# Ledger of designs, part 31: VH-VL binders against Uncharacterized protein ycf53 (ycf53)

Target 1, 237 residues: Uncharacterized protein ycf53 (ycf53), of Cyanidium caldarium (Red alga) (o19887)
Amino acid sequence: MNRIRFISLILNLDSCDSNIQEYSRLAYVHDLNKLMDENFVSLLLIILKLAKNSKRLQPTYHNVYLFNLLKSYALSEIDGYVLGHFSRGFVNTLMHYKNAQYETLESLLSANNFFEANKFTQQILLELAGEQSKQRNWMYFTDVHSINHQSVSDLNHLWELYSQGNFGFSIQKRIWISVNKNWKKFWKKIGWINSNSKWLKYPGEFMWAVNAPPGHLPLFNQLRGVYVLEFIFDYYL
Below, E stands for the ipSAE of ESMFold2; O stands for the ipSAE of OpenDDE; V2 stands for 0.75 times the mean of E and O plus 0.25 times the DockQ between their complexes.

## First folded at step 15 (VH-VL; framework fv_amivantamab_arm2)

Design w3 (at its last look DockQ between E and O 0.54; V2 from the best seeds 0.00; counts 0 for: pae E 16.0 > 2)
Fold by OpenDDE, look of step 15:
Structure w3 (fold): chain C 237 residues (1-237), chain A 121 residues (1-121), chain B 107 residues (1-107)
Amino acid sequence: as target 1 above (237 residues)
Amino acid sequence: QVQLVQSGAEVKKPGASVKVSCETSGYTFTSYGISWVRQAPGHGLEWMGWISAYFGDTNYAQKLQGRVTMTTDTSTSTAYMELRSLRSDDTAVYYCARDEWFGELSDFDYWGQGTLVTVSS
Amino acid sequence: DIQMTQSPSSVSASVGDRVTITCRASQGISSWLAWFQHKPGKAPKLLIYSASSLQSGVPSRFSGSGSGTDFTLTISSLQPEDFATYYCQQYNRYPLTFGQGTRLEIK
């Protein structure tokens, strides 16, 4: 990948299927970091501003990564721009999310704090499921239907975007289907059980980084049953 | 109220097997796991292994691999721990404890009263 | 395996004393540490979980602190019923491991 292609993606000049090459996409995104220098950063900021102003800026895997990459340079001009235009978060701003909890979640995800993002995700789901679930600190599968469809979709979207398509409910469902909905095979593939089919210990034996296996996050406690996750797969995706 | 009640004391010969039971009540049995911990005389606490009551999945301490088997009976809300090929150094008080996998809540919050297993010639 | 080392192995104190027990992990365990009280002939009792969270029903004179590798259990004012052996436990990774214990005895 070169700088020209990257610019075309920001401006939505190149049609790219976000779901075709997850692994290659991760490699592609990381390689972009090698192309970055101060001059290119300045150029990208200008392009980002233009894309934003023309309403052509989309929340894609690459744009989310680019935005975070630009922020990492900690330049006053970038900081000022972010504070002025994306104070609620990059994706929250572009997608017009209304739930303030999603701003917090995006903040955690943008910081690559997947552990806290996972915990917060569980809290969000409990709250969305209703007061009883929240009080129990435990969601029953029957509570899943109480969650707004758009809320789950948005939650999934945040996980996918900030993991470059590596994490999220949709990724998990895809993998689940690929193994003929065999839960044991599913858990093994996403790395919740080891090669000996033994459950990993939460949290130290789980991976809390983007290089974890596809579908590794968010994490659900399956030892209370598979129905919550199954219902999420079937009802919302 | 949550309760874990274990079977009575056992006296065994070397080479024999022992099976300790842990009957639970006061909570949904399949929503938690059970860990087993033992204490030999003059020693500290030692984790033996864990079992998921819902799936029956187990994870044993490496030193006990091949000699220990943990099982559950959901119909009676009872957990079992079998230790085979008993040795003198297996003499200990054995405890069952309620164990939650996620660990965000309190693990080992309830314990059985303990079962003394004595291995002697 | 993660080794847990407590200090001291034993401590003599009087009623009303402030007592501090430390626990060190051989590697980082974040806050996934519990403290147990164990009396002869009784089952261990959970006192603290997540390094600093007080278990329900446990007196407030008990407190836990620390993160990473170094942890501390503190009894602010020792009571007669507090004389026992105390254990730290990590539950960050399998196998779960305990410290060797700290015997708190009456001076």
Scores: ipSAE 0.814, ipTM 0.916, lowest interface PAE 0.6, mean pLDDT 91
Fold by ESMFold2, look of step 15:
Structure w3 (fold): chain C 237 residues (1-237), chain A 121 residues (1-121), chain B 107 residues (1-107)
Amino acid sequence: as target 1 above (237 residues)
Amino acid sequence: QVQLVQSGAEVKKPGASVKVSCETSGYTFTSYGISWVRQAPGHGLEWMGWISAYFGDTNYAQKLQGRVTMTTDTSTSTAYMELRSLRSDDTAVYYCARDEWFGELSDFDYWGQGTLVTVSS
Amino acid sequence: DIQMTQSPSSVSASVGDRVTITCRASQGISSWLAWFQHKPGKAPKLLIYSASSLQSGVPSRFSGSGSGTDFTLTISSLQPEDFATYYCQQYNRYPLTFGQGTRLEIK
C-alpha cells in the first residue's frame, strides 16, 4: 500500500469494492511502518480533521480497519489526535450514537476483545429489553418487543465494522436466509454446532477472533429458543 | 422454586425397555436443556446425554448410542429418557438435571430425585 | 474423551478436620470444572462451579481452586453432614465426564 491509497481508503474516496481479508493482509504493521514518517502523519491528521468537520467522513469496513491500525502504531501525534478528536471512538464520533454504552462496546471491539464485547452486547440487549430483563439477567420472549430498530441497527453496525464484515446480526440473517431459514443448517454454518450437530460448549469451544466462521458472533443462547433472534432478523433488520 | 420430579422405580427383564419421565416446574422449560446421568451400584456418576427442550436436539454418550432416546413434551414441561435392549449392567439410579448452553452446565443444583431401574433375570 | 482422576478414592476423617480432595484432567479444561456432593438416597448437589465459585446456599467451609489440569476441593472444618461422596465434573467438552468419586467417611 502507498500513501495515496492509504489516504483514499481512510477517507472513503475509493469507490472500488475490495476484499476485506486482503486489506487485512496488505495493511499489516510492517506495511504501515514503511508509509509513516512525521511529515505524512502530520498531513494525515490535518486531512482527517478536515474530513471529520466537513461531515463527509462516514465509517466503512476499510477506514475503520485502517484507523484502528493507525491508532495501534502508537505514535505520540496519533495518540494525541485520537484523544482530541475521537475520544468517544471512531465510529461513535462519526455517527453520534445516543447510547453511551456503545463507547465501551467500541473500545472492546477495536481491541479485538470479542469475548468481552460479546458479554457486553448481552448486557446492552438486556437493558434495552427493560428493567425486568435487566434484573433477571435474561430476556423473556416478549421483552424483545421493547428493543427498537435503531438500537439494533447501531449495535449491529459496530459489530460489522470491527469484524471486517464477518460478525453481526445482519450477516447472521443473510446466512439464515441462505439456508431457507433452517435453524440447524444455520447453526452449523456459523459454527455454533460441530460437524456431529452437537452444541459447542461456552465459552471454551467458541472462537473469539475475526477468523471465526462468518456470523459466529455475537452469541445468542439458543436453549431459550429462537424467538428473540428470529424477531430481530425479521423485524429489526 | 425449580423442581424436577421423576417417575417411580422400575423392575425390568433383560431385553426390555424402560422410559423414565422428568416433570419440571418453577422455570421456563424451553429455556434450558436436560441432561441424564446414571449411577450403577458401586460405581460413580455416568453422563448419558442431553436434550434441548426447545429444539429437541440430542447428544448421547457414545457408549449408549443406538440404545437411548431422549425426548421432551413442551406442553407438560416433561423430559423423557428411554433405554432399550436392557442388560443387567443397566441396573442403576437414573437422574435428570437442568443445564444451560451459554453458562456453566453444573452451576445450578437442580436434579431430579432419581429413578431406580433394576434389570434382573 | 477427557478423563477425570480423583484422589484419594476414600478419606477417613473426624469432625473438625480439614479435608482436601484433588481432581486431575487428562488435558487442559481451563476453569470449566464443577464439584458435586452425593449422599445415598439423595440427588447430587452442586457445590462449586467454574473451579472456585461457591454455589448459592453452600456453606463457606467448602472452597475450590485450580485451573488447567489440576483442581482441589477443600472442606476447612468437617461437619457431621459432610460425610458423603464427592465428584468432580468437567464441562469443557462433550462427553461430560465425572471423576470416579471420593468417599469421605467418619474416622
Scores: ipSAE 0.000, ipTM 0.392, lowest interface PAE 16.0, mean pLDDT 80
ESMFold2 (binder alone), look of step 15: mean pLDDT 90; pTM 0.911

Design w4 (from q5 with heavy chain T28R; at its last look DockQ between E and O 0.81; V2 from the best seeds 0.00; counts 0 for: pae E 2.03 > 2)
Fold by OpenDDE, look of step 15:
Parts: C-alpha cells; sequence; structure tokens
Structure w4 (fold): chain C 237 residues (1-237), chain A 120 residues (1-120), chain B 107 residues (1-107)
C-alpha cells in the first residue's frame, strides 16, 4: 500500500468494511508505519480536516487506526484539532452515538486497554439489559431481548473498528458459523480454550491485545451457558 | 444462604479410591464452578482442580492428573471428587469451594472439609 | 507455575497490635490475589479478594494492598479471634497456587 491509497481511504474514495477485508490488519499497520514521517503526518492532518469538513470522513478500520496514530505524534496542531472536533471520540463523533458510556468505551479501546474495555462492555450490557441484570450483576439469556438492537450494533462497531476487524460480536459470529456453530470448535479457534480443550484462566491466560486470535474479544463467561452469546448472535447481528 | 456440605470422613488403604461429595444450596449451581483444595497435616493449602457445573469441563493440577476425577450432578446440585491410587501422602482434609472462574471473588464459600486418612 | 512466598512464616503478637503479612509472587499477577484465614477444624475463610477488596462480612480491621508481585495483608488492631493461619492465593493463572501460610500466634 502506498500513500495515495491511505489518502483515498481517509477521503472515503475507497473504504474497507468488516465484510470485505481488502487489506490485512498486520500488513496495513506495517505499511502505514513505514510511510509515516513528519511531512506525511502534516499532509494526513490536512486531508483529515478536509474530509471532516466535507462530511466525507468515515469510521473505517483504517481511519480509526490512522487517527490514533496521528494523535500519538503529540503535535499541538493535532491535539488542538482533536480537542475541538473529536472530543467525544473519533467514532462517537462520526456516528453520533448518544450513550455517554460509549465515549468511555471508545476511550478504553483507543488506548488499547482491552481488558478494561471488556469489563466495561459487560457493565454496559448489564445496564442495557435492565435493572434485574444490574442488581444481579449477571445477565441471563432471557435478559438479552431487553437490549435494543442499535446498542448492540454500536458496541460491536466500536470493538471492530478499534481492533481493525479482529474483535467484536460480528467477528465472533462469523467464526462461529464457519465452524458450523460448534461451540467447542469455536472456543478453540478464538482461543478461549487451549489445544487440550481446557479453559483458560481469566484473566491472566487470556490475551488483551490486538494480536490475539480473531474473535478473542469481547470475552463472555460461557460457563454460565452459551445462550447469552448465542442470542446476541442470532437476534442482533 | 449459600451452603456447601461435604460428605463424612473416610479411612482408606493405599491403592484404594475415595469419592468425596459436596452438596450445594442457596445459589444457582450451574452458574458456577467448584474448586477442590486439600491440606495435608503440617502443610499448607493445595489446589487440586476445578470443574464447571454447567459443562462439566475440568482442569486438574498436574501432579494429580490421571488420579483425580471431578464430576457434578446438576439434579442434586452436588459436586464429586474422586481420588484413585491413594497413598499415605494423600492423607488430608479436602475442601470444596465455589469458584466463579471469571469472578473477582472466587472461593467465597467453602465446604466444611472432609478428612481422608490413608493408612495400611 | 506461579510460586507464592509469604513472610513471615510465623508471627507472635498481642491483642491490639498491628500485624502485617507479605506475599510475593514469582511473576506478575496484577491484582488477582486473595487472602484467606484458616483456623483448625474450620474451612478457610475469604478475607480479601482482588488484592484490596474486603469480602462482605469481614471486619474493617483487615485490609489488603499491593499489585504485580508484592502484596500485603494488614490487621490494624489484632483481636482474639484473629489468631489463625493466613494464606495468600493467586488466581490469575492455572494452576491456582497458595502461599505456604503465616501462622499468627498469641504472644
Amino acid sequence: as target 1 above (237 residues)
Amino acid sequence: QVQLVQSGAEVKKPGASVKVSCETSGYRFTSYGISWVRQAPGHGLEWMGWISAYFGDTNYAQKLQGRVTMTTDTSTSTAYMELRSLRSDDTAVYYCARDEWFGESDFDYWGQGTLVTVSS
Amino acid sequence: DIQMTQSPSSVSASVGDRVTITCRASQGISSWLAWFQHKPGKAPKLLIYSASSLQSGVPSRFSGSGSGTDFTLTISSLQPEDFATYYCQQYNRYPLTFGQGTRLEIK
């Protein structure tokens, strides 16, 4: 991939979605890092501004990563622009999410704090599921139906975007389907059980980074039953 | 109120097997797991393994692999731990404990313990 | 396996004393450490979980601190019923492991 390709992605001239993987996450990260220099950063900021102003900027895997990378350069101009235009978060701003909890989740995800993001995701789901779930600190599969579809979609979207398509309910579902909805095969493929079909110990044996297996996160306690996750797969995705 | 009630003391000969039960009440049995811990005289606590009540999936301590079998009966909300090929150093008090696995406060409830004595 | 090492192995103290027990993990376990109290003929009792969270029903004189590899259990003012053996436990990775225990005796 070259600089022109990145520019086209920012301008939404050529986008990548969760269903069509045009470019691998690892390759994208490597190529982007190789292309990044002071001049290119300045150019990308200009393009980002133009894309934002033209309302053509889309929350894609590439744009989310690029945005975070730009922020990491700690340039006053970038910081000022981010503070002025994306104070609620890159995705939250572009998608106009209304739930303030999603700003917190995005902040955690953008910081690659997947452990806390996972915990917070569970809390959000409990909140969305209703008072009984909250009080119990436990979501039953019957509670899943109380969650509105948009909320689950938004949660999934944040996880996918900030993992470059590696994590999220939709990714998990796709993997689940790919193994003929065999849960044991699913758990093994996403790395929740090891090669000996033994469950990993939470949390130390799980991977809390983007290099984890596809579908590894968010993590659900399947030992309570598979129906919560199954219902999420079937009814919301 | 959560309760774990274990079976009574056992006296076994070397080479024999023992099966300890842990009957639970006061909570949804299949929503948790059960860990087993033992304490030999003059020694500390030793984790033996755990079982998921819902799936029956187990993870045993390596030193006990092949000799221990943990099971559950969901109809009676009871967990079982069988230890085979008993030897003198298996003499210990055996405990069951509620284990959430993903919880932050595992081992919050324990059985009263079961003394297993292995002697010739 | 993660080795848990407690210090001291035994301690003599009087009622009203401040008692501190330490536990060191052979590798980082974040905050996934629990403290248990164990009295003869009784089941172990959970005192602290997540390194510093007080279990429901446990007196406030018990407190836990630490993260990573070094942890501490503190009894601010020792009571007669506190004389027992205390164990730290890591539950970050399998196998779950306990410290060797600290016996708290009356002076």
Scores: ipSAE 0.860, ipTM 0.942, lowest interface PAE 0.5, mean pLDDT 92
Fold by ESMFold2, look of step 15:
Structure w4 (fold): chain C 237 residues (1-237), chain A 120 residues (1-120), chain B 107 residues (1-107)
Amino acid sequence: as target 1 above (237 residues)
Amino acid sequence: QVQLVQSGAEVKKPGASVKVSCETSGYRFTSYGISWVRQAPGHGLEWMGWISAYFGDTNYAQKLQGRVTMTTDTSTSTAYMELRSLRSDDTAVYYCARDEWFGESDFDYWGQGTLVTVSS
Amino acid sequence: DIQMTQSPSSVSASVGDRVTITCRASQGISSWLAWFQHKPGKAPKLLIYSASSLQSGVPSRFSGSGSGTDFTLTISSLQPEDFATYYCQQYNRYPLTFGQGTRLEIK
């Protein structure tokens, strides 16, 4: 019966249920791993194939995690299906993203390589901000106005989905609002400054795993001021 | 051409203070931090602390907490390090170095050094 | 604080020799280690960052390797301008710390 609930979450059939929306990301991962065996893996693959064929499948925190878990079993049928239907990545395929860089970002996120995913996210943002930002290797405040709204939304979506909602600009914005837009309180709450309000040392004192504080990733350099991140929060999300 | 040019050598008595300047050019001052590193005669390098040029936020080595103050002046692109209550073991060459909080490398450019001698 | 220990403390070598300097961290620092060259009367110069990445403008005869706690700087063919003191430095955590130095001398 518990398995039926997880199938519903994969298919996003219970999106109106408030208990599903409040379901802990950690509890979801833990409970799903307890239920997995070879028979359930085979069943879930069949359900995924049927859902994709229905053309109603949208990526969610839950089905992204499940897809990654299925891939980890490395069964011939799974590998063949992935190669045939999701060679560009699960989310990229379902959302029809056009930017090839998002395929690379998804690959890094799906491998839990948050350090490289963070670096690659900064590279994408610099390229979107224009040639001068790319050459400087950082974004001046006026450059942010050149960034396409959909590109920021797509970047955020990938971060959210592959972190079970723990990371992304959108969760950072929610936390920022929850502290009445107070930047010092925000930085402390997402873990960019420590309890003594001192900046952490990049890269070794930052946390490159999903158990980091909510909103911890992606990083955004505050040494050059808050304007760029504030603009992203106010105008792009 | 990134340059960091420091103030000249100083001779001080124990208990005095010294303030070393580090004037920068060839890059945007407010986009980087400045670290201060010293080397006592016959010893290795010791990190003293760091200051953000944009916000003026600091992080000092615990050994020096309470005796050191780092500041910046954005109008002159200059960083300052003041060390108070000088002791004879504070005799050292003091360096400023460019520091990027999010960089993959630290201390890519250094000042020429300032010798501070503490003797009675 | 993370203690950085270099060995050897000094090396005598001739032009053309291959020289290897090691650095050990008191705890794991992943790859967050830099190497500096320091000549008398001059400021330190960054050679290697991220354990193995060559800084722009540094000759390719310099290379770095290692991760975790054990790191190595190698000079493949020593040149006259390479006689200096070399320092490793961790930037994994504050406070930033340096090794005690390795002095490279002419035989």
Scores: ipSAE 0.565, ipTM 0.805, lowest interface PAE 2.0, mean pLDDT 85
ESMFold2 (binder alone), look of step 15: mean pLDDT 92; pTM 0.933

Design w5 (from q5 with heavy chain G103S; at its last look DockQ between E and O 0.83; V2 from the best seeds 0.74)
Fold by ESMFold2, look of step 15:
Structure w5 (fold): chain C 237 residues (1-237), chain A 120 residues (1-120), chain B 107 residues (1-107)
Amino acid sequence: as target 1 above (237 residues)
Amino acid sequence: QVQLVQSGAEVKKPGASVKVSCETSGYTFTSYGISWVRQAPGHGLEWMGWISAYFGDTNYAQKLQGRVTMTTDTSTSTAYMELRSLRSDDTAVYYCARDEWFSESDFDYWGQGTLVTVSS
Amino acid sequence: DIQMTQSPSSVSASVGDRVTITCRASQGISSWLAWFQHKPGKAPKLLIYSASSLQSGVPSRFSGSGSGTDFTLTISSLQPEDFATYYCQQYNRYPLTFGQGTRLEIK
């Protein structure tokens, strides 16, 4: 991997789904360190800022991964001014999400803190469902009708992008359809129940990393019924 | 406001069965599960299993598998635990406790306990 | 199954004392540990969850700490109503298991 190819991948100029896999296979720690120095990282961040302002940069699996990787170097090497142009988060900045809570969610996802990201996702959904759901600390099944369609789409987009497509309501819906909408088969396939069809113990028996089963996160409490998640799948995705 | 009220003490012979009830109030019964925990005299607490009130799904402690059945009755907001083939070491106080799949603070409310004595 | 071992088995203490009870898990449980207070003839009462989070309505003299395999419950200034048996309980995985208990007695 060379610096020109890295620039083309992070700017989505050589877009192919296989490009992120190629970079990941070549992104051995010492190989990345040979590409990265303070000057190159500073240049990349300035280029990204300019691409953001021109509105030609859209978040993808590739550039979210690469930008997240840059942050791990930039925090040790780069002026906070350059990072300040993406201080609301890479995806939030590019997509102009309106809900300020999505900045916190993106921060958690970018840090690979999937446990807290999952908890915060439930808080966001409760707030979107209205004051009664928020005060109760769980969503009554008819409250889902109050949620704004775009808010669910934005929430799902963050989960998809920061998991390389492994997490989010959209992949859960795809899996649910693939098992002919059979809830038990769905829960087993995404790893919410074990091979004996027994519910896993929250939080310790769940996997809080991107190598979890496809669709594993975000969690959604099924022990209050399937209606809310079914409605999200059918009408908001 | 949340209350779990259990049935009264029972005396049983070895080989019999017992069914303890746990009547709940002050919350939406089907939105939570119920765990059962027992304490034999002179011993600590032992988790027996739990049941989802909405689906009736259960998860039993392996040492009790085959001898325990947990059920619910949504119309009365009541959970039940039946233990069969009773032995003398099943003498214990049996508790029900509220449980939730998505909670870090489960067992927030408990029943008062039901003493079951197994004596020949 | 995850075994939970408490120490000491009993503690004799006076009102006003600082009391520390420890709990060791047989394998890593992250922070998925609760502490319960149990008085004879009463139901157990949840004190601490997630190793260090204080349950609503529990006095601030109770605190918890630890992660992984080693956990501690501390009562900073013992009160007369605190004489009870204390249990740790892991919820990292099923089956849920309790420590054997620590009986806190009046000296």
Scores: ipSAE 0.688, ipTM 0.861, lowest interface PAE 1.3, mean pLDDT 86
Fold by OpenDDE, look of step 15:
Structure w5 (fold): chain C 237 residues (1-237), chain A 120 residues (1-120), chain B 107 residues (1-107)
Amino acid sequence: as target 1 above (237 residues)
Amino acid sequence: QVQLVQSGAEVKKPGASVKVSCETSGYTFTSYGISWVRQAPGHGLEWMGWISAYFGDTNYAQKLQGRVTMTTDTSTSTAYMELRSLRSDDTAVYYCARDEWFSESDFDYWGQGTLVTVSS
Amino acid sequence: DIQMTQSPSSVSASVGDRVTITCRASQGISSWLAWFQHKPGKAPKLLIYSASSLQSGVPSRFSGSGSGTDFTLTISSLQPEDFATYYCQQYNRYPLTFGQGTRLEIK
């Protein structure tokens, strides 16, 4: 990966998601960090502005990460641009999400606060499922039917984007399928149970960082049954 | 109203087994788990283990591995704790408590306790 | 295992007194600490969860604070019904562990 490649991805001149999927996530992050310097940051900002103005900027794993990296430099010019053009969040702005809760979720994810993002995700799902779920603070399988497809898709998209494809319902589903839909194997692979097939203790034994196993987040309470998650896998993704 | 009602006091000899029950009501049994905690005379509270009511998955304290078995009966919303190879130091009041895996506030409801006395 | 150490082991106080009990974890447990009240012949009662959240129905004179490894339970104005043994518990990781307890008795 080189600087020119990153530039092309920002300008949507190449398929970012496909390239990243074939690229080690850790290596990707490492390479991005190695390429970043003051001159490159300035150039990326210019390119970002141009891409945004030309309506070519896409919410990709790469662009989300780069956007966050740019923000981390705490340059007044960047801050001003972000405040002026991406005040609702990078993805929320580009995707035109209407649910204000998704701005909060994106903020949490952008800050790598996956623990709170997970909690907030559960709250969002309950609200989307309807008043009964909210009141119970518990989502039944029958309640899941009330959630619109776009909402679940948007939730999943935010998780995938801010984890560079490591987290999200789609990732979980893929892993689930890869183990022939065997739940025990699935839970072990995503790190919800240990090697002795014992459930980890929430929350301290779970990993709340991007280096967690693929599919590790968001957490879903399987001890209430697998049907809710199964339904999400089968009908929303 | 959530309630956990345990079985009565037990007197056992060393080497015997005891099985304590915890009948629950007032909530969806399979949506939670049950933890067991004991207190020996003159000692503090000791966590024994946990069971998921839905799957029956368990996690026991290492100290009790091999001697303890936790089970549930969903038809009666009852949890059971069996302790085998009883010793004098197993003399204690045993408690069941409602325990949800994904909760930030576990042990919100307790049984009244069951005294188990182990004496020769 | 995470060891929980309470201090003091016992404390004598009078009605109306401010009482403070501390609990230290052998390793970081974030905010996943609970406080229980235990009276003889009764089941333990949850007072505080998540280090500082008051359980429903518990009087406001009880409060919890702390994070990481050091935690505190405070009774702002001791009432007659508050004399009991108090336990901290970490539920950050298995196995769940309790402090050794603090006996609060009448002076």
Scores: ipSAE 0.814, ipTM 0.924, lowest interface PAE 0.6, mean pLDDT 92
ESMFold2 (binder alone), look of step 15: mean pLDDT 91; pTM 0.931
ESMFold2, look of step 16: ipSAE 0.653; ipTM 0.847
ESMFold2 (binder alone), look of step 16: mean pLDDT 91; pTM 0.925
OpenDDE, look of step 16: ipSAE 0.781; ipTM 0.903

